# Ledger of designs, part 12: VH-VL binders against Uncharacterized 76.5 kDa protein in phbC 3'region

Target 1, 117 residues: Uncharacterized 76.5 kDa protein in phbC 3'region, of Thiocystis violacea (p45365r139to255)
Amino acid sequence: RILILEQDASHAKKIASLLATIGMETLVVDDPMKILARMQAFRPNLVLMDLYLPGATGSELTTIIRDHDDFYGIPILFLSQEADLDKQLAALKAGGDGFIKKPVSREALIAAVEYRM
Key: E = the ipSAE of ESMFold2; O = the ipSAE of OpenDDE; V2 = 0.75 times the mean of E and O plus 0.25 times the DockQ between their complexes.

## First folded at step 7 (VH-VL)

Design s40 (from s1 with light chain I94M; framework fv_danvilostomig_arm2)
Fold by ESMFold2-Fast, scan of step 7:
Formats: structure tokens, C-alpha cells, sequence
Structure s40 (fold): chain C 117 residues (1-117), chain A 119 residues (1-119), chain B 109 residues (1-109)
């Protein structure tokens, strides 16, 4: 089960459709503040999160998720155009597990998801 | 200058409705979480709810069903619609910016607008 | 619901005194705790966030400490302009149902 936090509804639907082709059940979340409640209810095996969201970064949100006892072990992958190595390293230090470069290719998405599932 | 200004407060009878408005200047409500907080005379602060840049809202349990938060990105305003008002809703109502991130806090507050619910 | 209990509800102290006020959470909130200052007739102002980090422009005589369930705000040397009610606030809950302590009114004798 894969939870997708992506502000662009069109992009979120495309990612969900791609994952559906390999049998993944998905949940799209639009509001970062609701992510913990959605994770508790949905019980994802993996989180796909945009690195840059209105009002927050994926790194900041990852820190919050990791500070709550329930979610230490769930893989978090960032969707991002960010090429700066230092910014990528900061996101990983916050508790993230990897990156998928935007624009998201089907091949990269499936490979990253299968590796971590 | 970063500023929030509330308007729309006044006297309303029990059972009535009132809409408060909050105008932001120096930043955009479309890129921030915006919240409402109230304070009854001589009492403490009480959280009402928020609205996200994408339009989603959430409310304190006691406020859910009677209070609705909305925004107008073009006017750069956040509104609080209050229905079925009771005497205990008498309070100064504050609009606040919620600085989203690791440390989340109400870093900018409006001056407040007084709502008095009485006959 | 996550309840914040603040004590004392009021205190009177002299200029130069060390003042401490406490805030207790009904469950662990790590360091997700803010302090606000509200002077008489004025709007609340953010004083401290993340339990111990001073907001820009806040005098160094203010400090915050604590983790988990027990938190303290300290004013090392009370000044006349510090007359205010101080509120703690948790931001651990997501989605937020932020809760404030009942407030501590600080007055000068």
C-alpha cells in the first residue's frame, strides 16, 4: 500500500495510475497536516512525498513523521527536481530513504517501489 | 510589512450567525496555513481551526459543525463563518498565520475582533 | 484529547526576581511546545518555539526548557515590561487540535 503526498492533483493521479498497473493500492493525500492520520488509517508500506510543498518541505514533514513513535520504519521516497547534493543529503538525514527524480518516469518509479517493498 | 487585520465583529443574538474576515498584507494566504483562535473575556486562548493553501480545513472538535473557515486568494482574505451562536461564543477572535514546518507556531497574529453574543 | 495544565494561574513578583512557570502535557509531546506572551489589552506574541528556541527579538532573560510532559518558562530577572499572561501550546497533534495551557498571569508587586 502506497500513500502519495503530492500537491498537484493531476500529477498525483498519474503516479497512482502507474502504481495501479503493478497491483499497488494507493491513497492520495493533499494536506500535509493530515498525513499522520491518513497513515494511521491506511497503514501504508511506503510513502511517496513531494520534497517541496506549499507551506512545508518534505524534509520537515519527514522529521515530524519520524518523531512520532508509530512510523520509524516506513520507507519515505521524495519526488523532486532537486539536483543539489547537499539538499538531498539533508532530506535523507531527516529520515528519508531515497529520491525519484521529477518528471517521474514509469521505470524509475516501479524500480524504486519494488526495491523497497 | 507583514500584517493581519480582522473585521466583522459585533453584537449578535443567540442562535444568530456572523462572518468574520481577516485580510493579510505582506504575504499570501495561498502559500500558508491560516488559523483562527479565540479568547473569551478574562479567559485563555482557544484554537478553532485552520485552512491549508490547497483549501482543506480542519477544526477543533467543539467547533466542528458550527464554524467554517474559507479563503479568497484573490482578495488575500480568510473568513470564519459562525453559526448557531451561543453566549459562550462571546470572545475576541484572532486570525493567525501558522508557520508550518518542524516548529509550527502562530508567528503573526491579527489585532482581534470582538464578538458579543447576547440578547 | 491532549490537555495542557499550566501553573501557577497567577503570581506577583518584584523587579529583578527569577520567575518560573510550568506546563504539563497529559501525554508525551517531545519538544513540540510553544510559549506566547500576552500583555494587558494586546494580542499574543510568540515568545519561544520548540520548547527552548527564542523567537527573534525576544530578550535573553527568557528561556524555555523541558521534554516529554514537563516544561518550564523562566524569566531570569523580571522587568516591568514583562507584566503579561503567558500561555503554553502543544503542536504535537496532527491534524492539529492545538491546545493551550490556562495561562499564568505575571504581575509586579
Amino acid sequence: as target 1 above (117 residues)
Amino acid sequence: EVQLVESGGGLVQPGGSLRLSCTASGFTVSSNYMSWVRQAPGKGLEYIGYIYSGGSTDYASWANGRFTISKDNTKNTVDLQMNSLRAEDTAVYYCARDSWGYYRAFDIWGQGTLVTVSS
Amino acid sequence: ALVMTQSPSSLSASVGDRVTITCQASQSISSYLNWYQQKPGKVPKLLIYAASTLQSGVPSRFSGSGYGTDFTLTISSLQPEDVATYYCQQYYSMPPEYTFGGGTKVEIK
Scores: ipSAE 0.465, ipTM 0.822, lowest interface PAE 2.3, mean pLDDT 87

Design s5 (from dv20 with heavy chain Y103F R104K, light chain S91Y; framework fv_danvilostomig_arm2)
Fold by ESMFold2-Fast, scan of step 7:
Structure s5 (fold): chain C 117 residues (1-117), chain A 119 residues (1-119), chain B 109 residues (1-109)
Amino acid sequence: as target 1 above (117 residues)
Amino acid sequence: EVQLVESGGGLVQPGGSLRLSCTASGFTVSSNYMSWVRQAPGKGLEYIGYIYSGGSTDYASWANGRFTISKDNTKNTVDLQMNSLRAEDTAVYYCARDSWGYFKAFDIWGQGTLVTVSS
Amino acid sequence: ALVMTQSPSSLSASVGDRVTITCQASQSISSYLNWYQQKPGKVPKLLIYAASTLQSGVPSRFSGSGYGTDFTLTISSLQPEDVATYYCQQYYSIPPEYTFGGGTKVEIK
């Protein structure tokens, strides 16, 4: 099960549809404040999230997720165009597990998800 | 200059409805969480609910079903629609910018607008 | 429901005194607690976030501490301009709910 935190509804639907073709059950969340409640209900095996969202960064959200014992070990992959190594290191230090470069390719998405599932 | 200004408060009879508006300047409501908080005369702060960039909303349990938050990105405003008002809804209503995602909350507050529910 | 309890509800102290206000959560909220100051006739102002991080522009005599269920706001040397009601607020809840404490009114003798 894969939870997708992506504000662009069109992009989120494309990612969810692609993951469905390889048998993944997905849940799209567009509001960062609802992520913990959705994780509690959906019980994902992996989280895909934008590194930058209005009102929040993926690094900050990852820190909040990791502060909840229920979600400590769930893999978190960032969807990002960020090329700055210091910002990428900060995201990993917050508890993230990897990156998928935007625009998201089918090959990169499937490889990253299969590796971590 | 970052500022929030509420308007629309006034006297309303029990069972009535009232719509409050909050105008933002110096930043965009489309990029932030925006919240409503109220304070009855001489009492403490009470959270009502929020609205997010894409229009997603959530409310305190007591407010759900009577209060609705909406926004207009073009006008840079956030509205609070209040229905089935009771005497206990008499309060100063504040809109606030919510920086929760930065380990902050309510870093900018409006001056508040008074709503009095009385016959 | 996650309840925030503040004590005392009010206090009177002299200029220069060390003032301590406490806030207790009904369950652990880690460090996800803010403190606000509301002076008479004014809007609330953010003082401290993440339990102990001072908001920019806030005097260093204010400090916050605590983790889990017990939190403290301290004013090391009370000044006349500190007359206000102070509120704690949690932002830990799943789903997101902001719960404020009842407030502590600080007055000068």
Scores: ipSAE 0.419, ipTM 0.805, lowest interface PAE 2.5, mean pLDDT 86

Design s55 (from s1 with heavy chain G54S; framework fv_danvilostomig_arm2; at its last look DockQ between E and O 0.09; V2 from the best seeds 0.00; counts 0 for: pae E 10.5 > 2, placed apart)
Fold by OpenDDE, look of step 8:
Structure s55 (fold): chain C 117 residues (1-117), chain A 119 residues (1-119), chain B 109 residues (1-109)
Amino acid sequence: as target 1 above (117 residues)
Amino acid sequence: EVQLVESGGGLVQPGGSLRLSCTASGFTVSSNYMSWVRQAPGKGLEYIGYIYSSGSTDYASWANGRFTISKDNTKNTVDLQMNSLRAEDTAVYYCARDSWGYYRAFDIWGQGTLVTVSS
Amino acid sequence: ALVMTQSPSSLSASVGDRVTITCQASQSISSYLNWYQQKPGKVPKLLIYAASTLQSGVPSRFSGSGYGTDFTLTISSLQPEDVATYYCQQYYSIPPEYTFGGGTKVEIK
């Protein structure tokens, strides 16, 4: 099960569809402020999120997730257009397990997800 | 220029209801987190709740379901429905825009609208 | 629920004085803290976000510091136009409570 947080709804849908092709159940979270509740209910094995979200950053969410007893160990992959390596590194320092720079191929995204799960 | 303008405040009896509205200009509420904050006379700021375009809402723990936030995308407004009003709900009510992406903060505030709950 | 405790509740200082306001969180909030200024009869204004980043247009005499539970807002040289009540605000939790501190009223002697 993969939780998806993407600032672009159409991209989220595409990602969800892609992951479905490899048998992954997905849940797109439209509101980042609902992430803990959604994680509680959905119990994802991996979180895929953009670095920049509506009203929140992926780094902020990552920090909160890592502070949660139930979710601190869940892999978090960033998927973002952010090209600045220092900013990518900062996201990883926040607790991200990987950073995937957009655009990314279907194969590369699938490989990254499978590797982290 | 971006701004928020609250309306709908006034005098209401205890137990009554009131609906406040916040009209945005210069940006679309449907693309932003919008929050309500209140301030009792001579007191501090108190967060009420928020809404995003998805329709999802959350409220401060004290709200206890008495407050409901909604949006009207056609009017570019955010509303705060207040029910079972009490004297302690007397306050200036502000709507505020929550920042997007890089940080979270209320960067745009309305002028506020006064709600007085009194018999 | 997160509790934000500000101190002092009020202070009076002279023009040019260094003013320090503190905000303590009941638990670690990393750097997810904002400071607001509310002048008498006015609406709140964002001063500092992310604990130490100065909002655009805010005078450089304002600064913020801290991480975890203890935060400080400093006015290096108090000016007459700085008379206001200042509030800290946490936004750590998800969903957020956006808890405000109790405020610190700053006046000029």
Scores: ipSAE 0.020, ipTM 0.654, lowest interface PAE 6.5, mean pLDDT 92
Fold by ESMFold2-Fast, scan of step 7:
Structure s55 (fold): chain C 117 residues (1-117), chain A 119 residues (1-119), chain B 109 residues (1-109)
Amino acid sequence: as target 1 above (117 residues)
Amino acid sequence: EVQLVESGGGLVQPGGSLRLSCTASGFTVSSNYMSWVRQAPGKGLEYIGYIYSSGSTDYASWANGRFTISKDNTKNTVDLQMNSLRAEDTAVYYCARDSWGYYRAFDIWGQGTLVTVSS
Amino acid sequence: ALVMTQSPSSLSASVGDRVTITCQASQSISSYLNWYQQKPGKVPKLLIYAASTLQSGVPSRFSGSGYGTDFTLTISSLQPEDVATYYCQQYYSIPPEYTFGGGTKVEIK
């Protein structure tokens, strides 16, 4: 099961639709502040999130997720245009597991998800 | 410069409704979490709820069901709709920007607007 | 909800004194604590975030410390303009139901 944190409804729908074609059950979360409650209820096997969201960063959210025993082992993949290596390294040090470059292609998304599932 | 200005406060009868508005200048409400906080006369600060870029909202348990937060990105405003008002809702109501970069904090506050619930 | 307890509720000190205000959380909140200053008749102002980081423009006589459940705000040399009520606030809860301490009123004797 895949939890998608994406505040843009159109982009979230595209990603969820693509994952559905390979049999994945998805949950779209449009509010970073609700991520822990949604993870608790949904019990995802993998989290996809933007590295930069209005009012929040994926690095900070990853730190919050990793601070909870229930979620320390769940793969977290960042959707990002970020080219700065120091910022990418900071996100990985926070506990992230990888990146998918934006704009997200079907091929890149499916490959990254299948590798981690 | 960055600024928040509340409006809409006033006298309201118990059981009545009132809508407060908060106008942002120097930044965009859709890029931030926006919150409402109140303070009864001579008392401390009390959190009400927030609204996010997506329109998602959440409220303190005591406020849920009576208070609703909304926003208008075009006008750059955040509103607080208050229903079923009681005497204990008498307070100065503040609109605040809830920053979430590396740390969360109410870094910009409006001047507040007084709501008095009395017969 | 997570309860924040401040002590003392009020204090009086002389200009130049070192003042310490304490804030205690009902459970561990790591360093997710802010301090606000509210002068009489004015809106609250952010002083310190993340337990110990000074907000820009705040005088260096203010400092914060603590981790987990016990936090302190210190004014190293009290000035007349520091007369205010000080509030701590936790932001550990996600989604937030932010809780403020009851406040500490600081007066000059």
Scores: ipSAE 0.574, ipTM 0.841, lowest interface PAE 1.5, mean pLDDT 88
Fold by ESMFold2, look of step 8:
Structure s55 (fold): chain C 117 residues (1-117), chain A 119 residues (1-119), chain B 109 residues (1-109)
Amino acid sequence: as target 1 above (117 residues)
Amino acid sequence: EVQLVESGGGLVQPGGSLRLSCTASGFTVSSNYMSWVRQAPGKGLEYIGYIYSSGSTDYASWANGRFTISKDNTKNTVDLQMNSLRAEDTAVYYCARDSWGYYRAFDIWGQGTLVTVSS
Amino acid sequence: ALVMTQSPSSLSASVGDRVTITCQASQSISSYLNWYQQKPGKVPKLLIYAASTLQSGVPSRFSGSGYGTDFTLTISSLQPEDVATYYCQQYYSIPPEYTFGGGTKVEIK
């Protein structure tokens, strides 16, 4: 069960379709500010998150998730175009479990997700 | 009624230390995100640092090492420990609540407490 | 790091005038920008968030616009109670370092 927060809705749909081909259930979150409510309802095994989202950053959302007693242990894999290593490291410091720089091949994305399941 | 009240300001000599306290009413610091901001007389607003609901902190680059933010959920307070104070640290010090829902902004401000660093 | 440059540093205008204040970020901050009003002797007050959204209770003569690096606060018809210093603030930085602009002091002629 994979929760997807992606800046580009079309790309989010493609990611969801890709993960569905390997049997994973997905939910694309349309409002990053509702992330805790969506996590409560969907109960994800992993969160796939962009660093830059409408009205929030992925690092801010990660901090919120890590600060929550019920969700703090859920794996968070960043998927972002951010190339600045210091910003990537800041995301990992905020509590992310990995960082994948876009663009990424289908095979590499599947492998990264499966490894963290 | 939600409000923030800073206390602990006063006159201190250069090189000294001072601890400010911010008491929240009408909401809990345990479920909120808080910040300290200062304003030197006649000058603009300057961000100091941030404390998460978890107690983790982040600071402006210039403030790291000299200023420490902490909180006490049972007293419903957020403190600012200031060390190695200099004349340029003379300012009104505000605490503020960060809204974290749909947007991020300081939506509740305290009245401020004046810190004067002078011999 | 991110620098927020406000222009002008001060201005004087007549009641009823349209007033514009600009804020420039040293790099793109998307729409992650707030505006605050600080009246003389008072504490700052949130005016606009997310570049263009009015905070509850703020008069409709205030508006904000911009995306990326260039942002504008507009007062469509200046009133006596609008005498204040106005600050922009970015909240784009990771981790948080919510930099303010230098302020724009608005006075009545």
Scores: ipSAE 0.007, ipTM 0.579, lowest interface PAE 10.5, mean pLDDT 85
ESMFold2 (binder alone), look of step 8: mean pLDDT 91; pTM 0.925

Design s56 (from s1 with heavy chain S53T G54S; framework fv_danvilostomig_arm2; at its last look DockQ between E and O 0.08; V2 from the best seeds 0.00; counts 0 for: pae E 12.8 > 2, placed apart)
Fold by OpenDDE, look of step 8:
Structure s56 (fold): chain C 117 residues (1-117), chain A 119 residues (1-119), chain B 109 residues (1-109)
Amino acid sequence: as target 1 above (117 residues)
Amino acid sequence: EVQLVESGGGLVQPGGSLRLSCTASGFTVSSNYMSWVRQAPGKGLEYIGYIYTSGSTDYASWANGRFTISKDNTKNTVDLQMNSLRAEDTAVYYCARDSWGYYRAFDIWGQGTLVTVSS
Amino acid sequence: ALVMTQSPSSLSASVGDRVTITCQASQSISSYLNWYQQKPGKVPKLLIYAASTLQSGVPSRFSGSGYGTDFTLTISSLQPEDVATYYCQQYYSIPPEYTFGGGTKVEIK
C-alpha cells in the first residue's frame, strides 16, 4: 500500500494508475494536513510525496512522520521537480529515504518504489 | 494588494448562532489555507479552526463541533458558523491566510470582527 | 494537546534595552515556531517564522532562535514602536493545532 501526496492532482492520478499496474494499492491524499489520519487508516508501506505541497513541504511532513511511533519507520520517497541538489539533500536530511527527480520514467519510478518497500 | 475583511460580528444571546464571513481580495480563498483565530478582550490569541485547499477542515480540540468553517468560491469568502454560543465565546474573531508551501504562518490577517455573547 | 508556555507574561524595559522573550513547547516542535507582534488596538502581524526567519519588512533588531522545545525572541535594542504583545505559535502537528503562547506584553519604562 502506497500513500501518494502530489502537488498536481492529475499527476497523482497518473502515479496511482501506474502503481496499480504492479498490484499496488494506493491512496491519494489531497490534503497534506490529513496525512497522519490517512496513514493511521490506510497503513501504507511507503509514502510517495512531492517536496512541495499545498500548504506544506514534504520535509515538514517527513519530520512529523518520523516523530510518530507508528510511522517513523515507513519509507518516504520524494518525487519532485526540485533540481537543486542542496534542497534535495535537505529533504533527505529531514528523514526522506530517497529523492526522485521529475521527470522520471515509468520504469524508474516502479523500480524505486519496489526497492524501498 | 492582499487583504482580508471580516464581517458578521455583533451581539448575540447565549445559545444563539452567528455566521461570520471573511472576504479576501488579491488572492483566492479556494486556493489557500485559511484559519480562524479569536481573541477575548484583554486575552491572548486562540486558534479555532482551519480550512484546507481541498475543503477539508480541522478544529481546535475545544471547539467540540460548535464551529464550522466553509468556503464560497463565488464570493471569495471563508465563513465561520458558530453555534450554541456562550459568554466565553465573546471575542474579536480574525480570519487569517496561511502561507503556502515553504513555511506555515498566518501572514495575512483581517481587521477582526467583534462577537459579544450576552443576555 | 501541545502546550506553549511563554515567559514572561509582561515586561517593562527602557529604550535601547535588549529584550528577550521565551517560548517553551511541551514537546519538540523542531523549528516550526512563529512569532507574532500585536500592537495595542491593532491586529497581529507575523514577525518571525520557522523559528528564526525574519518576515519581510521586519526590522533587523528582531531575531528568533531555538529548536526543539525552547525558543527565544530577541529585540536587540527596544524602540518605542515595539510596544506590543508578542505571541509564539507552533504549527508542528498534522492536522495542525496552531497553538499560541500566552503572550508577552512589552512596555517602555
Scores: ipSAE 0.019, ipTM 0.650, lowest interface PAE 7.2, mean pLDDT 92
Fold by ESMFold2, look of step 8:
Structure s56 (fold): chain C 117 residues (1-117), chain A 119 residues (1-119), chain B 109 residues (1-109)
Amino acid sequence: as target 1 above (117 residues)
Amino acid sequence: EVQLVESGGGLVQPGGSLRLSCTASGFTVSSNYMSWVRQAPGKGLEYIGYIYTSGSTDYASWANGRFTISKDNTKNTVDLQMNSLRAEDTAVYYCARDSWGYYRAFDIWGQGTLVTVSS
Amino acid sequence: ALVMTQSPSSLSASVGDRVTITCQASQSISSYLNWYQQKPGKVPKLLIYAASTLQSGVPSRFSGSGYGTDFTLTISSLQPEDVATYYCQQYYSIPPEYTFGGGTKVEIK
């Protein structure tokens, strides 16, 4: 069960379709402000998070998740076009468990997700 | 109080060089992302380039090879070295601070310094 | 290269009018778009980031919307202090190459 926060709907659909081919159930969250409600209803075991989202950053949402009694331990894997190492490290310091720079091959994305499951 | 102040503008001949300086107050350039943007008289805004906390830089394609951004963490300054100047480089040059970097927007701007390229 | 096209290039409206400015990207930029306000003789000021989020201290009559290629800045009730040129700016490009739109000059009739 993988929760996807991706600003670009076409990329989110491609990611969801790819993960479905290996039997993963996904939920794409189109409003980052509803992330806790979506997590409560969906009960993900991994969050795939863009660093830049409408109305929020992935780091801000990570802080919210890490402060929550029920969700603080769920793996968060960032997937972003951000190339600057300092910004990648800041995301990990906010509580992320890994960072994948776009573009990523289908095989590399699958491997990264499976490793953290 | 957070401020950016540009200096070093003036009149320069075509083909010449000029170095602009941007002094930051109320924050450190060592922990912030900075950019240069220009505006020709009566025209719109044009991005020049960007400097990361690490000192790495990126430039607009038209500026690559002619303009160099650097910083001095001791002086708390970001500089723009401009070479091979042309008449179309006549503009007000602004330095700007990018936000924290998660939503990339120029949230602090300097007052600008005028560069005039004329024979 | 990625091009940002603003419409209209200028407009005049009365105090209290609803003003709409559009910005179109030549390719999808998701929501990675900012709006800046530049009053006559002044420096640019960040107004909206991430397409729709108001910067601190920006009056609530300003709003932004859009996703992908088509974006809108709206002033719900134009005030005299809103006379300015408004610029959109994308920050989607990698490596970063921030591109501004051509600007929309807003004046009071």
Scores: ipSAE 0.006, ipTM 0.548, lowest interface PAE 12.8, mean pLDDT 85
Fold by ESMFold2-Fast, scan of step 7:
Structure s56 (fold): chain C 117 residues (1-117), chain A 119 residues (1-119), chain B 109 residues (1-109)
Amino acid sequence: as target 1 above (117 residues)
Amino acid sequence: EVQLVESGGGLVQPGGSLRLSCTASGFTVSSNYMSWVRQAPGKGLEYIGYIYTSGSTDYASWANGRFTISKDNTKNTVDLQMNSLRAEDTAVYYCARDSWGYYRAFDIWGQGTLVTVSS
Amino acid sequence: ALVMTQSPSSLSASVGDRVTITCQASQSISSYLNWYQQKPGKVPKLLIYAASTLQSGVPSRFSGSGYGTDFTLTISSLQPEDVATYYCQQYYSIPPEYTFGGGTKVEIK
């Protein structure tokens, strides 16, 4: 089960459709502030989120998720155009597990998800 | 310059409805969490609810069912619809920007608009 | 519901005094606490976020400390322009049920 944090409905649908090709059940969350409640209800095995969201960053949200013992071990992958290695390392230090380069390709998405699950 | 301006306050009878508007300048509502907070005369601050970029909303438990937050990205405004008003809803209503970085905080506040619920 | 209890409700002090205001959470909130200043007839202003980080433009005489359930706002040398009501606010839960303390009114004697 894969939780997708994406505020753009069109992009979220494309990501969910790609994951459906490998039989993954997905839940799209369009509001970063609802992520913990959605994780509690859905119990995902993996979280995909944009590194930069309106009004929030994936690094900030990862720190919040990791502050809750229930979710400390769940893999978190960032969707990002970020090429700066220091910024990528900061996101990993927050508790993130990897990156998928934007624009998201089917090959890169599937490879990253299969590696972590 | 970043600014929030509320409007729509006034006198309303118990059981009545009122819609407040908040206009943002210097930033876009579509890129931020926006919240409403109220303050009864001589009392403390009380959180009402928020709206996000996607249109997602959430409310303090006491406000749920009577208060609704919406936005208009074209007009760069956030509205608060208040229904079934009671005397204890008399307060200055503030619009605030919520979350500008890692930590959630109300970093920009409007001047407030007074709502008086009285017969 | 997560309750914030603020103490004292009011205080009077002299210019130059060290002033401390306490805020207590009904459960651990880590460092997810903000402090706001509201001068008479004015809108609230963010002073401190994340328990101890001073907002840009806020005088260095203001400081915050604490973690878990007990938090303190300190004004090291009270000035006349500091007359205001101060509020703590937690943002621990997501989605937020933000709660504010009852406020502490600071006056010059």
Scores: ipSAE 0.490, ipTM 0.824, lowest interface PAE 1.8, mean pLDDT 87
ESMFold2 (binder alone), look of step 8: mean pLDDT 91; pTM 0.925

Design s59 (from s1 with heavy chain D58Y; framework fv_danvilostomig_arm2)
Fold by ESMFold2-Fast, scan of step 7:
Structure s59 (fold): chain C 117 residues (1-117), chain A 119 residues (1-119), chain B 109 residues (1-109)
Amino acid sequence: as target 1 above (117 residues)
Amino acid sequence: EVQLVESGGGLVQPGGSLRLSCTASGFTVSSNYMSWVRQAPGKGLEYIGYIYSGGSTYYASWANGRFTISKDNTKNTVDLQMNSLRAEDTAVYYCARDSWGYYRAFDIWGQGTLVTVSS
Amino acid sequence: ALVMTQSPSSLSASVGDRVTITCQASQSISSYLNWYQQKPGKVPKLLIYAASTLQSGVPSRFSGSGYGTDFTLTISSLQPEDVATYYCQQYYSIPPEYTFGGGTKVEIK
């Protein structure tokens, strides 16, 4: 089960549709503040989240998720255009597990998800 | 200058409705969480709810069903619609920005607008 | 519901005194706690976030500490301009519902 944190409904639908081709169940969350409540209800095995969201960063959200014992070990992958290595390193230090470059390709998404599931 | 200014407060009869407005300057409502917090005279702070950039809203359980938060990105305003008002809703209502940066906090507050519910 | 209990409800101290205010959560909230200062007749102001991080522009005599359920706000040397009501606030709850403590009124004797 894969939780997708993405504000853009079209982009979220594209990612969910790609994951559906390999039998993955997904939940799209558009509001970062609701992520913990959605994780509690949905029980994901993996989280995909945009690194930069209005009013929030994926690094900050990852820190919050890692502070909760129930979600300490769940893989978190960032969806990002970020090419700055220092910024990428900061996100990984917050507890993230990897990156998928935007625009998201089917092959890159499926490979990254399968590797971490 | 970063600022929030509330308006629309006043006297309203029990059972009535009132709409408050909050105007932001120096930053964009569409890129932030915007919240409403109230304070009854001589009492403490009480959270009402928020609205997020995409229109997502959340309300404290006691406020759900009577209070609605909306926004106008073009006017850079956030509104609080209050229905079925009761005497215990008498309070100063604050609009606040809920920031990310390091952690969540209300880093900018409006001056507040007084709502008095009385016959 | 996650309840924040703040103590004392009020205190009086002399200029230069060390003042300590406490805040207790009904369950563990890690470090997800903020402190606000509200001077008489004024709007609340963010003082400390994430339990111990001082907001820019706030005097160094203010400090916060704690983790889990027990938190403290300390004013190392009380000044006349510190007369205010102080509120703690959690932002840990699932679903996201902010809870404030009842406030501590600090005045000078």
Scores: ipSAE 0.391, ipTM 0.810, lowest interface PAE 2.8, mean pLDDT 87

